VHH binders against q12xb4. Designs and how they scored, part 25

Target 1, 267 residues: q12xb4
Amino acid sequence: MLDFVGLGLFDEKDISLKGLEKIHNADKVYVEFYTSILMGTDLEKMEMLYKKKITVLSREDVEQHAEDWLVDAKDSNVVFLTGGDTMVSTTHVDLRLRAADMGIKTTLIHGASIASAICGLSGLQNYRFGKSVTIPHPYVSNRGVRVVSQTPYDTIKNNIEAGLHTAVFLDIDKDKGYMTVNQAMEILLEVEGKLGEGVMVDRLAVGIARAGSPSPVVKADYIEALRDYYLGGPLHIVVIPAELHFVEAEALVKLAGAPEGILENID
Key: E = the ipSAE of ESMFold2; O = the ipSAE of OpenDDE; V2 = 0.75 times the mean of E and O plus 0.25 times the DockQ between their complexes.

## First folded at step 14 (VHH; framework vhh_8pnl_2)

Design W5 (at its last look DockQ between E and O 0.48; V2 from the best seeds 0.00; counts 0 for: pae E 11.3 > 2, unsure alone 64.0 < 65)
Fold by ESMFold2, look of step 14:
Structure W5 (fold): chain B 267 residues (1-267), chain A 123 residues (1-123)
Amino acid sequence: as target 1 above (267 residues)
Amino acid sequence: QGQLVESGGGLVQPGGSLRLSCADAGFTFSSYAMAWYRQAPGKERELVARITRGGRTNYADFVKGRFTISRDNAKSTLYLQMNSLKPEDTAMYYCAASIGKFTWGSYTEYDYWGQGTRVTVSA
């Protein structure tokens, strides 16, 4: 049997009681940290609370070599841990499909997802979100050219035109680190400078840090102002609102410190 | 967009074969999910085939059994082997790459695109 268990948002305590029960009954417990990282914990704290040895799987172990560890679930109880909610905004359905092809029963134990947490923290309505996107770290090509993905800009543009908010996830890289809201604002403004379509001009954004922690930060302001606003440590996420319903605008002002002037643009 | 370089297009007789290549400059190749798309003039771009980082492949129904997508990590190259080509396969063929990184569970399907290589199948 293979149980997929979501770890929730921030630390080892975010696991559900059902998730913890599955871990306690497991013969093997695996975790991946490449789709998300729980900043409030580490492997030692997880093993201490869960009272189980946990084996970390690389992206390659999960995506290219899954059969090497999935086979254990034919004759034993295996748990696979993922930050957040295990099947939400991941490609881990591929593991369930592979397990099914191998005759392995799978179950899902849900966890709190950042997709819902950003709605609660900001006051933005979940039904008004469009396609999400990740801003990757820029890099320098073999030709010596700085490459910045335009996909986040285009996604935000399309969502705004449809009246939909954009959840903008920020890259995590071993060498380049955790992308901050500040870096994300600079990247979006850089692409605006190249494209000149006005999408990022006078554009409101919401920066969120450490969702699920005892000290989250939620700050709404125009993109140019957020470029220099300190949100503290990781993880950061951005939301780009489109047209705001009055309640959403009030929430951003009262809960996220948005400029009160945004209320003058709402009926 | 535009840093991916497609090659291998050209003119071919019906029933012939071509192999398209897509070179990935400046990326760790194994970090990308990749795909081939095609677009005839005036038509919408459509998926031809895709391959995950783990090697799982998906094909459009119209090309299944005739085309094979593959990747070579040592050469940092994506391939599309096209056999039994038909006139309706005439199009610009585009390579696409996705970092496929999730941050707090989000996925962007394709971050980067090439400029395309033309495939023409003449009767």
Scores: ipSAE 0.000, ipTM 0.359, lowest interface PAE 11.3, mean pLDDT 86
Fold by OpenDDE, look of step 14:
Structure W5 (fold): chain B 267 residues (1-267), chain A 123 residues (1-123)
Amino acid sequence: as target 1 above (267 residues)
Amino acid sequence: QGQLVESGGGLVQPGGSLRLSCADAGFTFSSYAMAWYRQAPGKERELVARITRGGRTNYADFVKGRFTISRDNAKSTLYLQMNSLKPEDTAMYYCAASIGKFTWGSYTEYDYWGQGTRVTVSA
């Protein structure tokens, strides 16, 4: 048996009771920290609370060599831990399918997800979100050219035109680190500078830091201003609102410190 | 938009084979889902094949077992083995990469593209 368990948003206490029960009954517990990470805890604290040894799996372990440890689930109870909610990452879906191909039964224990947390924190309505997107870290090609993805810009544009908000996930890279809201704003503005379509000019944006923590930061402002706003430590995520419902606008002002001027454009 | 580099295209007779490659662009190759697209003159760009970070693949309906997409993460290279080529396969073939980390929906969005390699199938 393979149990996928979402750990929640921030620390070891965010796990559900059902998740904890799965861990207690597990013969082997694995965790991956490359799709998400609990910034409010560490492996030692997790092991202490869960009363179980946890083996950390690398990206390669999960994506290339999963059969090496999945085989144990044929004859024993194996738990696979992830930050946030399970199966949100495409990597997890691939893993589950691989398990299925091996004849391994799988179960899901859900955890708190950033996908819903951003709505709660910002006051934006969940049913008004469109396609989400990830901003990748820019890179220098083997030809020496700096490459910046335009996909986030286009996705946001399309959503805005459709009247939908965009959840903008920020890249996590073992070498480049956790992308910040500030970096994300810079990237979007850079793309704006290249394309000149006006999508990001004076665009309202919401930066969220450390969702699920005792001290989350939610700040709404125009992208140019948000670029310079300090949100503190990781993890960060961005939401780009489209047209706002009056309740959303009020929430952004009162709960996220948005400029009061946004209320003037609401009918 | 991207700096992926395709190679392996050329002129081939119907029934022939080609092997396309997409070389390392300088990003973390293993972190990306990859795809091959093609665009024939006067037609829209269409998906040929996709491969996840974990190596799962799917193909367009017209492939019908003729093509195989694969990846070598150690070499940071994407491949498309094309067999039993038909004149209808004549197109510019593009390599694409998608980070697709957090949501399944991101799988269909590609962050980087190559400049393409031309495949011509003609008697």
Scores: ipSAE 0.029, ipTM 0.425, lowest interface PAE 4.8, mean pLDDT 91
ESMFold2 (binder alone), look of step 14: mean pLDDT 77; pTM 0.787

Design W6 (at its last look DockQ between E and O 0.01; V2 from the best seeds 0.00; counts 0 for: pae E 11.4 > 2, unsure alone 62.1 < 65, placed apart)
Fold by OpenDDE, look of step 14:
Structure W6 (fold): chain B 267 residues (1-267), chain A 123 residues (1-123)
Amino acid sequence: as target 1 above (267 residues)
Amino acid sequence: QGQLVESGGGLVQPGGSLRLSCADAGFTFSSYAMAWYRQAPGKERELVARITRGGRTNYADFVKGRFTISRDNAKSTLYLQMNSLKPEDTAMYYCAASIGKWTHGSYTEYDYWGQGTRVTVSA
């Protein structure tokens, strides 16, 4: 049996009791930290609290060599841990499908998700969100050209036109690190500079840092201003609102320090 | 889906004033940058003024402080206060909306255009 367990948002204590129970009953516990990471803990603290040895799986272990460790789940209880909620990543879905193909029974134990946490922290309504997008770290191509993805810009634009908010996930890279809200704003403004479509000009944005921690930061401001605002340590995420409900606007002003002027822009 | 409707045009004497309005209910007004264009007979359509979602403004060189573009997001209305009007200001004035595109003279990429309101400045 293979149990997928979401660990929650921030530290080892965010796991559900059901998740912990699965770990206690497991013969083997694996974790991946490449889709998400708990910034408020480490492997040692996790193992100490969970009272179980945890094996860290690389991206390759999960995406290329899953069958090597999945096979154990045929005859024993295997737990697969992830930050946040399980099955949010397409990688996890793929893993579950492979398990199914192998005749392995799977279960899901859900954890707190950043997808809902951003709504709670910002006051933005969850049903008003459109397609989410990830801002990747810029890279230099084989031809020596710096590549900045336009996809986030376009996705945000499309959502705004539809009157929908955009959850903007920020890239996690083993070499480049955790993308910050500041970097994200820079990237969006860079794309704005290239395209000149004005989507990001005077655009309200919400930066969120360390959701689930005892000291989360939520700051709403125009992109140009938010670019220079320090939110502290990772993880960061961005929300780009479209039109705001009056409750949303009030929340952003009172809870996220948004400019009061946004109250005049509500429908 | 979106519709912009201009109003406020008319006949005015040189030195006079007009206030143009552009209203819409077909799209989320606050999400769009807005602009006024004008087209005189036999001339190309030209930018008069633009205003961003946050209220930053830009004006054509010929405006020289005579016109003021403003917006009321609550009323989903764009305005152009025109003072010290001149005969050369005679034109059809158009309201335009864009999610953010400013194509510097190209009006084909705006998301919405009004039908225009006629401004005639004559003694």
Scores: ipSAE 0.029, ipTM 0.316, lowest interface PAE 5.8, mean pLDDT 91
Fold by ESMFold2, look of step 14:
Structure W6 (fold): chain B 267 residues (1-267), chain A 123 residues (1-123)
Amino acid sequence: as target 1 above (267 residues)
Amino acid sequence: QGQLVESGGGLVQPGGSLRLSCADAGFTFSSYAMAWYRQAPGKERELVARITRGGRTNYADFVKGRFTISRDNAKSTLYLQMNSLKPEDTAMYYCAASIGKWTHGSYTEYDYWGQGTRVTVSA
């Protein structure tokens, strides 16, 4: 049996009672930290609260060598832990498909997802979100060319044209680190400089840090101002609103410190 | 963009085979989902095949088992083996990569694209 258990947003206490029950009944417990990280905890704290040894799996273990540990679920209870909600903003459906091919039953024990948390923290309506996107860290190609992905800019543009907000996930890389809202604003402005389409000109953005913690930061401002605003430590996420409904605009002003002037142009 | 580099295109007679390659040593190949797209003159770009980070594959209906996508993580290379080629396969073929982190797992959206390699199947 393979149980996928979501860990929620911030620390070891965000796990559901159902998730904790699965851990207690498990023969083996695995976790991955490459799709998301709980910034309010660490492996030692998790093991202490859950009273279970937890084995960390690398991306390679999960994506290239899954059968090596999945096989245990044929005759024992295996739990696989993921930050947030197990299948939200991950590719872990691939593991469920592999397990099914091996005759292994899977279940999902949900956790609180960043996808819903950004709606609650900002006041933006969940049904008004379009396709999400991730900003990858820029890199230097084999030919010495700095490469910056244009895809986040285009996704934001298309969503804005459709009247939809964009959830913008920020890259986590072993070598380049946790991307900040400040870095994300710089990248979007760099692409704006290349394309000149005006998408990022006078554009409101919402920076969110440490969702689920006792002291999250939610700050809305124009992109150029957010480039210089300190949101503190990771993890960061960005939301780019499209045209705002009245209640959404009020929420951004009152809850996220958005410039009051945005209220003057609401339909 | 055009930082991914495709190779292996060319002119082939109907029924022939080609093997396309795609590489870029500037990022970790194994961390990305990859795909091949094609675009014939005057047509929309369309998915040919995709492969997850773990090697699961998905093919467009028009492939009908003639093409095989594969990846070699040790060499950071993506392949498309194209067999039983038809004149309708004539197109520019593009390699694409998706970071995939924190997304729903959709592979229809790609962060990086190559500039393409031309495949021409003689009528």
Scores: ipSAE 0.000, ipTM 0.417, lowest interface PAE 11.4, mean pLDDT 87
ESMFold2 (binder alone), look of step 14: mean pLDDT 77; pTM 0.786

## First folded at step 15 (VHH; framework vhh_8pnl_2)

Design X1 (at its last look DockQ between E and O 0.01; V2 from the best seeds 0.00; counts 0 for: pae E 10.7 > 2, placed apart)
Fold by ESMFold2, look of step 15:
Parts: sequence; C-alpha cells; structure tokens
Structure X1 (fold): chain B 267 residues (1-267), chain A 122 residues (1-122)
Amino acid sequence: as target 1 above (267 residues)
Amino acid sequence: QGQLVESGGGLVQPGGSLRLSCADAGFTFSSYAMAWYRQAPGKERELVARITRGGRTNYADFVKGRFTISRDNAKSTLYLQMNSLKPEDTAMYYCAASIRYWGSYTTEYDYWGQGTRVTVSA
C-alpha cells in the first residue's frame, strides 16, 4: 500500500491526525523537499514528533527511479510525504499512475495547500482563479543568451482577459535561491518592456510570504511599488487579481494594505 | 530565437526514417517536461509528442505508432525517432521545454528551439 500524506504549510505540526496515523503504521516513510519546503521545521523535528525514521528522496528518485522504492509498497505500508497537499502543484499523480501500473493500492491523505491558503489570506475567491503559472529564475544558456520565460506574462494576460485571478508560483533553485516577490515583479516588468502590451502597467499584485506561519505577510500594491517592498524571508508567492468583486477589493484594502483607490472601480 | 538546438532533419523518401535530436547543455533536462512540435507551411504549430519529467509519453493521433519520443538525461538530449515517414510529415520540427517544477503536465512550454526541417518527398 502507498499512502500519500500532505504535510501542510509551515511546520511539523501542520500534518493531519490522519496523516500522523498513517506514519505511525508505516513500514517505510519517504519525503521529498524539492516541490516545497516547510520553512518552520526540519527533518530532525519531523522525526522527533512523528516518531519515525524518514528517508529523503531526491527529484530523480521520485521522478525517474520511482519503481526502485515503490516496489516496497507491494508487500508493506509505505508513506510518501509532501509539503502542502501531495497532488496540488506537483507531478506526483505520476507516482499514482506508476503505482497503479504495478498493482499497488494508493490513498490520499490531504494537507493544507498553498492553493487554498492564498484565498484565505488575500480574501480572493477560489472560484475566480484561472490557470496557475511559475516564474522561473532567468538564466544564461551555454550559447550566452539570457533566457527569461514569457509564459508567466502570457498566462496572466489570458486570465485577466477572462476575469480570472492568477496564482504565480516562484522558482526555487539551489544556486539562485528562493525567488522573492521583488524579483518576480522585476521579471514581469522586464517582459512587459519587451512586449509592450500593457498587461503589467498599473497592475495590482498580492505578495504573500510565510503562509501558515505565526507571522505571514500579505501585501497588495501595484507591481511597480511591490518591486521595492520587503516581505521578509521565504517562501514567497504572488497573486495577480483580475476584475475584483467588491468584497475581494475590501479584503485587499483592509487585510493586505492595498491602495484604497481600487474600491472606486469595482463591479 | 531559441535556446534549444534541434538537429537530424533532412530529405527522405516516403517510408523512410529520421532521428531528430534536441540539445542545450544549459538545461537540466531531467527536471523538465519536454515535447516535439511541428509546423507545416501555412499551418499552425501542432503537438507531435511529449514526455514528462518521469518519462511518461503521450503522442498525437497522427503519429499512429510511427514516432517515438525519448530522453537521455545523462547527455541532456531529447530524441524523436520518426519511422514510416509520409509526405504529410513534411514540416519544421521544434523541441520545447517546460520549467514548471511541480506541474509538468502542461501544454505551456517556456523554451523553444529554432527548428529543424523535415521534408518527405513524394
């Protein structure tokens, strides 16, 4: 049996009682930290609270060599831990498909997801979110060409045209680190400068840091202003609102410090 | 203007085979979902095949078991083996990569090559 258990948002205490029960009954417990990181804990604290040895799997172990450890679930109880909710914003449905191909029964034990947390923290309605996107760190190819992905800009544009908000995930890289809201604003403005379509001009954005912690930061302002606003340490995420319902606009003003002027054009 | 480089295109007779390659040492291919697209003159670019970070593959119906996508992560190279080629396969072939690290089931690709031409003569 393979149980997928979500760890929630911030620390080792965010796991559900059902998740903890599965860990206690497991013969083997695996975790991956490459899709998300619980900033309020570490492996030792998790092992101490959960009272179980936890083996860390690399991206390669999970995505390319899954059968090497999945085989254990044919005749034992295996738990796979992921920050947040295991199937949200991950490729881990691949593991369920591989397990099915191998005749392995799987279950899902949900955890609090950043996808829902951004709605609660900002006051934006989850029904009104479109397709999400990730902003990658720019890089220089071996051919010496600076590569900045245009896809986040286009996704935001399409969502705005449909009246839909965009959840914008920010890249994590071993060398470049955790992308900040400031860096994300700079990247979006850089692409705007190349395209000139006006999507990022006078555009409201919501920066969120450390969701699920005792001290989250939620700041709404125009992209140009957020470029200079320090949100503190990781992890950061951005939301780009489209047309706002009046309750959403009031929430951004009262809870996230948005400019009051946004209330004047609300449907 | 692309950062991926395709090679292996050329002129072949119907029924022939070609193997396309796509490389760029600036990518960590093992972390990316990859795809092949094609564009015939006057037509829209269309998906040919895709491969997830975990190696699962998906093919357009028109390949009909004739094309095989594969990746060699050690060599950072994506391949498209094209067998039983038809004149309808004549097109510019592009490789594409997605950097979305927790949602690789996407039809949105961030990086594109400049293409390699495949011509299947009648």
Scores: ipSAE 0.005, ipTM 0.415, lowest interface PAE 10.7, mean pLDDT 88
Fold by OpenDDE, look of step 15:
Structure X1 (fold): chain B 267 residues (1-267), chain A 122 residues (1-122)
Amino acid sequence: as target 1 above (267 residues)
Amino acid sequence: QGQLVESGGGLVQPGGSLRLSCADAGFTFSSYAMAWYRQAPGKERELVARITRGGRTNYADFVKGRFTISRDNAKSTLYLQMNSLKPEDTAMYYCAASIRYWGSYTTEYDYWGQGTRVTVSA
């Protein structure tokens, strides 16, 4: 048996009781931290609270060598832990499929997801979101050229045109670290400078930091202003709203400190 | 941007004690693994002690139980209690914070303090 368990947003206490029960009944517990990290805890605290030894799996362990540890689930209870909600914004469906191919029964225990938390925190309506996108860290190509992805810009543009909000995930890189809202704004403005399609001109943006923590930060402002606003430590995420419902606009002003002027632009 | 500020350094006689502090400003202290480094004149910067987000500690070999690293997340402050100081401990002491790796030790840090000078001399 293989149980996929979402850990939630921030620390070891965010796990559901059902998730905890699965861990307690598990013969082997694995965790991956390459898709998401609980910034309010660490492995030691997790093991202490869950009263179970946890083995950390690398990206390679999961993507290339899954059979090596999945085989244990044939004869025992194995738990696979991930930050957030299992299977959300991950490629772990592949892992579940591999398990199925091996004749291993799988279950999902859900956790809190940043994908839904951003709605609650910002006041933006979840059903008005379009395709999400990730801003990757810029990198230098083998030719020595700095590469900045335009995909986020295009995705945002398409959503805006469709009247949909965009959840913009920010890259986590082993070497470059956790992308900040500030960096994200810089990148989007850089792309705007290159493409000049006007998508980011006077664009409202919402920066969210440390969702699920005791001290989350939600700040809405125009992109250039938000670029200069310090939200504190990670994790960060960005929402680019499209046309706002009047309730959404009010929420952004009252709950996220958006400029009051945005209320003048709504019906 | 996050800021680390060290304090507590000074002149002390051999065998004396000092307590260094590192206060953070502008970032979530509890999310970072922390460390103390030191650099003596003409020498490379070296690790003194480090502490994970969860409070697990590790010390350089030269510490030999003389120093204790600790953290107060509520106060967003890192400490280094230094006892039985020796002239060889004379150095600039730096505070460092890392969020790159999950609660693990690292050689890469996101933030560094400006340092506090410790001088051990008779």
Scores: ipSAE 0.023, ipTM 0.375, lowest interface PAE 5.2, mean pLDDT 91
ESMFold2 (binder alone), look of step 15: mean pLDDT 79; pTM 0.814

Design X2 (at its last look DockQ between E and O 0.02; V2 from the best seeds 0.00; counts 0 for: pae E 21.2 > 2, placed apart)
Fold by ESMFold2, look of step 15:
Structure X2 (fold): chain B 267 residues (1-267), chain A 123 residues (1-123)
Amino acid sequence: as target 1 above (267 residues)
Amino acid sequence: QGQLVESGGGLVQPGGSLRLSCADAGFTFSSYAMAWYRQAPGKERELVARITRGGRTNYADFVKGRFTISRDNAKSTLYLQMNSLKPEDTAMYYCAASIRYTWGSYTTEYDYWGQGTRVTVSA
């Protein structure tokens, strides 16, 4: 049998009791670290707490060569660990489909996801979120031209017009590192300068750092002010609110330090 | 084989000043974010101050304007000017360096550490 176990947001302690029980009863335990990063732990800490050896699978192992390790689940208990909630913002439903084709039963043991954590940390209502996007690091093309993706700007624009908030994920790159809220604000303002549509003018944003840690940071301010606001170490995520209900606005003021003036425009 | 060497510690009266230095004979500091940490006996190591590659600074709340972190990349030296010293500032002070970008964390995220210099502020 193949059990998918979510690891939650930050460290090895975020696993559920059900998840830990599955690990203890497993014959083999696999993990992937490429869809998410648990900033508060490492493999050795996980193995110490879980009292089980854990084999790390690469993206290639999971996406191209899954049958090589899935076959073990035909006759034994296999656990596959993923940061966050294993099926959220991943392509891992493919593994469930491949397992089904092989006659392997699968089970999901959920973990806390960043998708829900941003709602709790900010006070923004989950049903008011539209399509999410990722801001990629700018790069230099093969012709030597600097490329900055316009897609995040357009998605934010469309969500705002529909009255929907946007969750904005920030790129992770081995050479350029973890994108910060500061860098994200600069990129959005750069695209605003090129397009001139006013989407980022006087626009409120919420920066969130280290969700799930003992000391997360949640800071709401206008994009220009967040450009220089230090949120500390990774991982960062941004939310761009659309029209706020009063409770959402009050939450941003009281929990995230938003300018109190936003309360005057709620009616 | 630590390359960072702290100096400038010693005994000082309350209200006094010290200037700590951290030097690396082999490498330039321009590629590194730098920090000062301290550890009092029986306590965990804690951040005192950080400085980015570009010179922006961040201080622990207990500093309250009394300490200034600075760097001289031409001399490959990091400084901590400590003014208005209090007995609570008594600790071993450590220099740290990282090529990674890091702000605001109170956990150890630095690649290189010195062996420390002792600061004692008499009661």
Scores: ipSAE 0.000, ipTM 0.078, lowest interface PAE 21.2, mean pLDDT 84
Fold by OpenDDE, look of step 15:
Structure X2 (fold): chain B 267 residues (1-267), chain A 123 residues (1-123)
Amino acid sequence: as target 1 above (267 residues)
Amino acid sequence: QGQLVESGGGLVQPGGSLRLSCADAGFTFSSYAMAWYRQAPGKERELVARITRGGRTNYADFVKGRFTISRDNAKSTLYLQMNSLKPEDTAMYYCAASIRYTWGSYTTEYDYWGQGTRVTVSA
């Protein structure tokens, strides 16, 4: 048996009871940290709480050599841990397929997802979200040209026109670090300055920090104001709302500190 | 909480040998890359030797074949065999375990350290 278990958003305590039960009943527990990371924990803390030794698998272990450890699941209970919710990565789906091909029964134990967390934290309705996008760190090309991606701007624009909210993921770079909401706002405003299509002019935005932590921050404001708002440590994520339902607007005001003026624009 | 505990340090004459050990107590030893560092008085901590999870080794230039790093995953123990010791090798020697987390293009490394064991090489 192979159990895929999502660990949740932030630390070792975010695992579900069912996930923990799977670990307790497991003969072997593996974890991968190349698709996601839990900022509030580490392997040692996980092992301590779960009372089970955990083997870390590399990307290569999963993508190239899965048969080496999957075979154990034929005759024993094996747990495969991932951050967030399971099967978020196509690689994991492939892993499950490989297991199936090997005659290994698989189960899924879901964990908390940032996709649902941002909805819960902001009060925005999940079914009103469109295509998500990532803001990459600007970089200097090999030609010496600073590159700022316009893709996020366009994606947001398209969603707005369709009446859909946009989940905006923020880049993580080994040199530049975790992108902040502030940096994201600056980048979007920079692109607005270049393109001038009006997408980010007086645009409402929601900054979320450390979802799933004991101290999450949710702040809604217009982009210019949010750019200067301190949300604290990582991880950060941004939501750009489209037209708001009255319940959403009320939630943003009461729960995320949005300007009360947004309520006046609701039909 | 996991802990790394070094042992095997001591006083030895030039040309002598020591074998350092680092015992893991509390985490999955095989999941970590291991390394020995040393810090001499008034100097910065420097890498002596590293061994990957798979057993690949790397040594500092000053080692010159004198030291051998090895690991026993079954015993959760890291070793450093030091031969042909020189006075310049006098330092506090630290055991370190490291694990890397990757998200996209970003990699974070977490390090765990022992308390250190003192090696003194003197005539």
Scores: ipSAE 0.007, ipTM 0.243, lowest interface PAE 10.2, mean pLDDT 90
ESMFold2 (binder alone), look of step 15: mean pLDDT 78; pTM 0.801

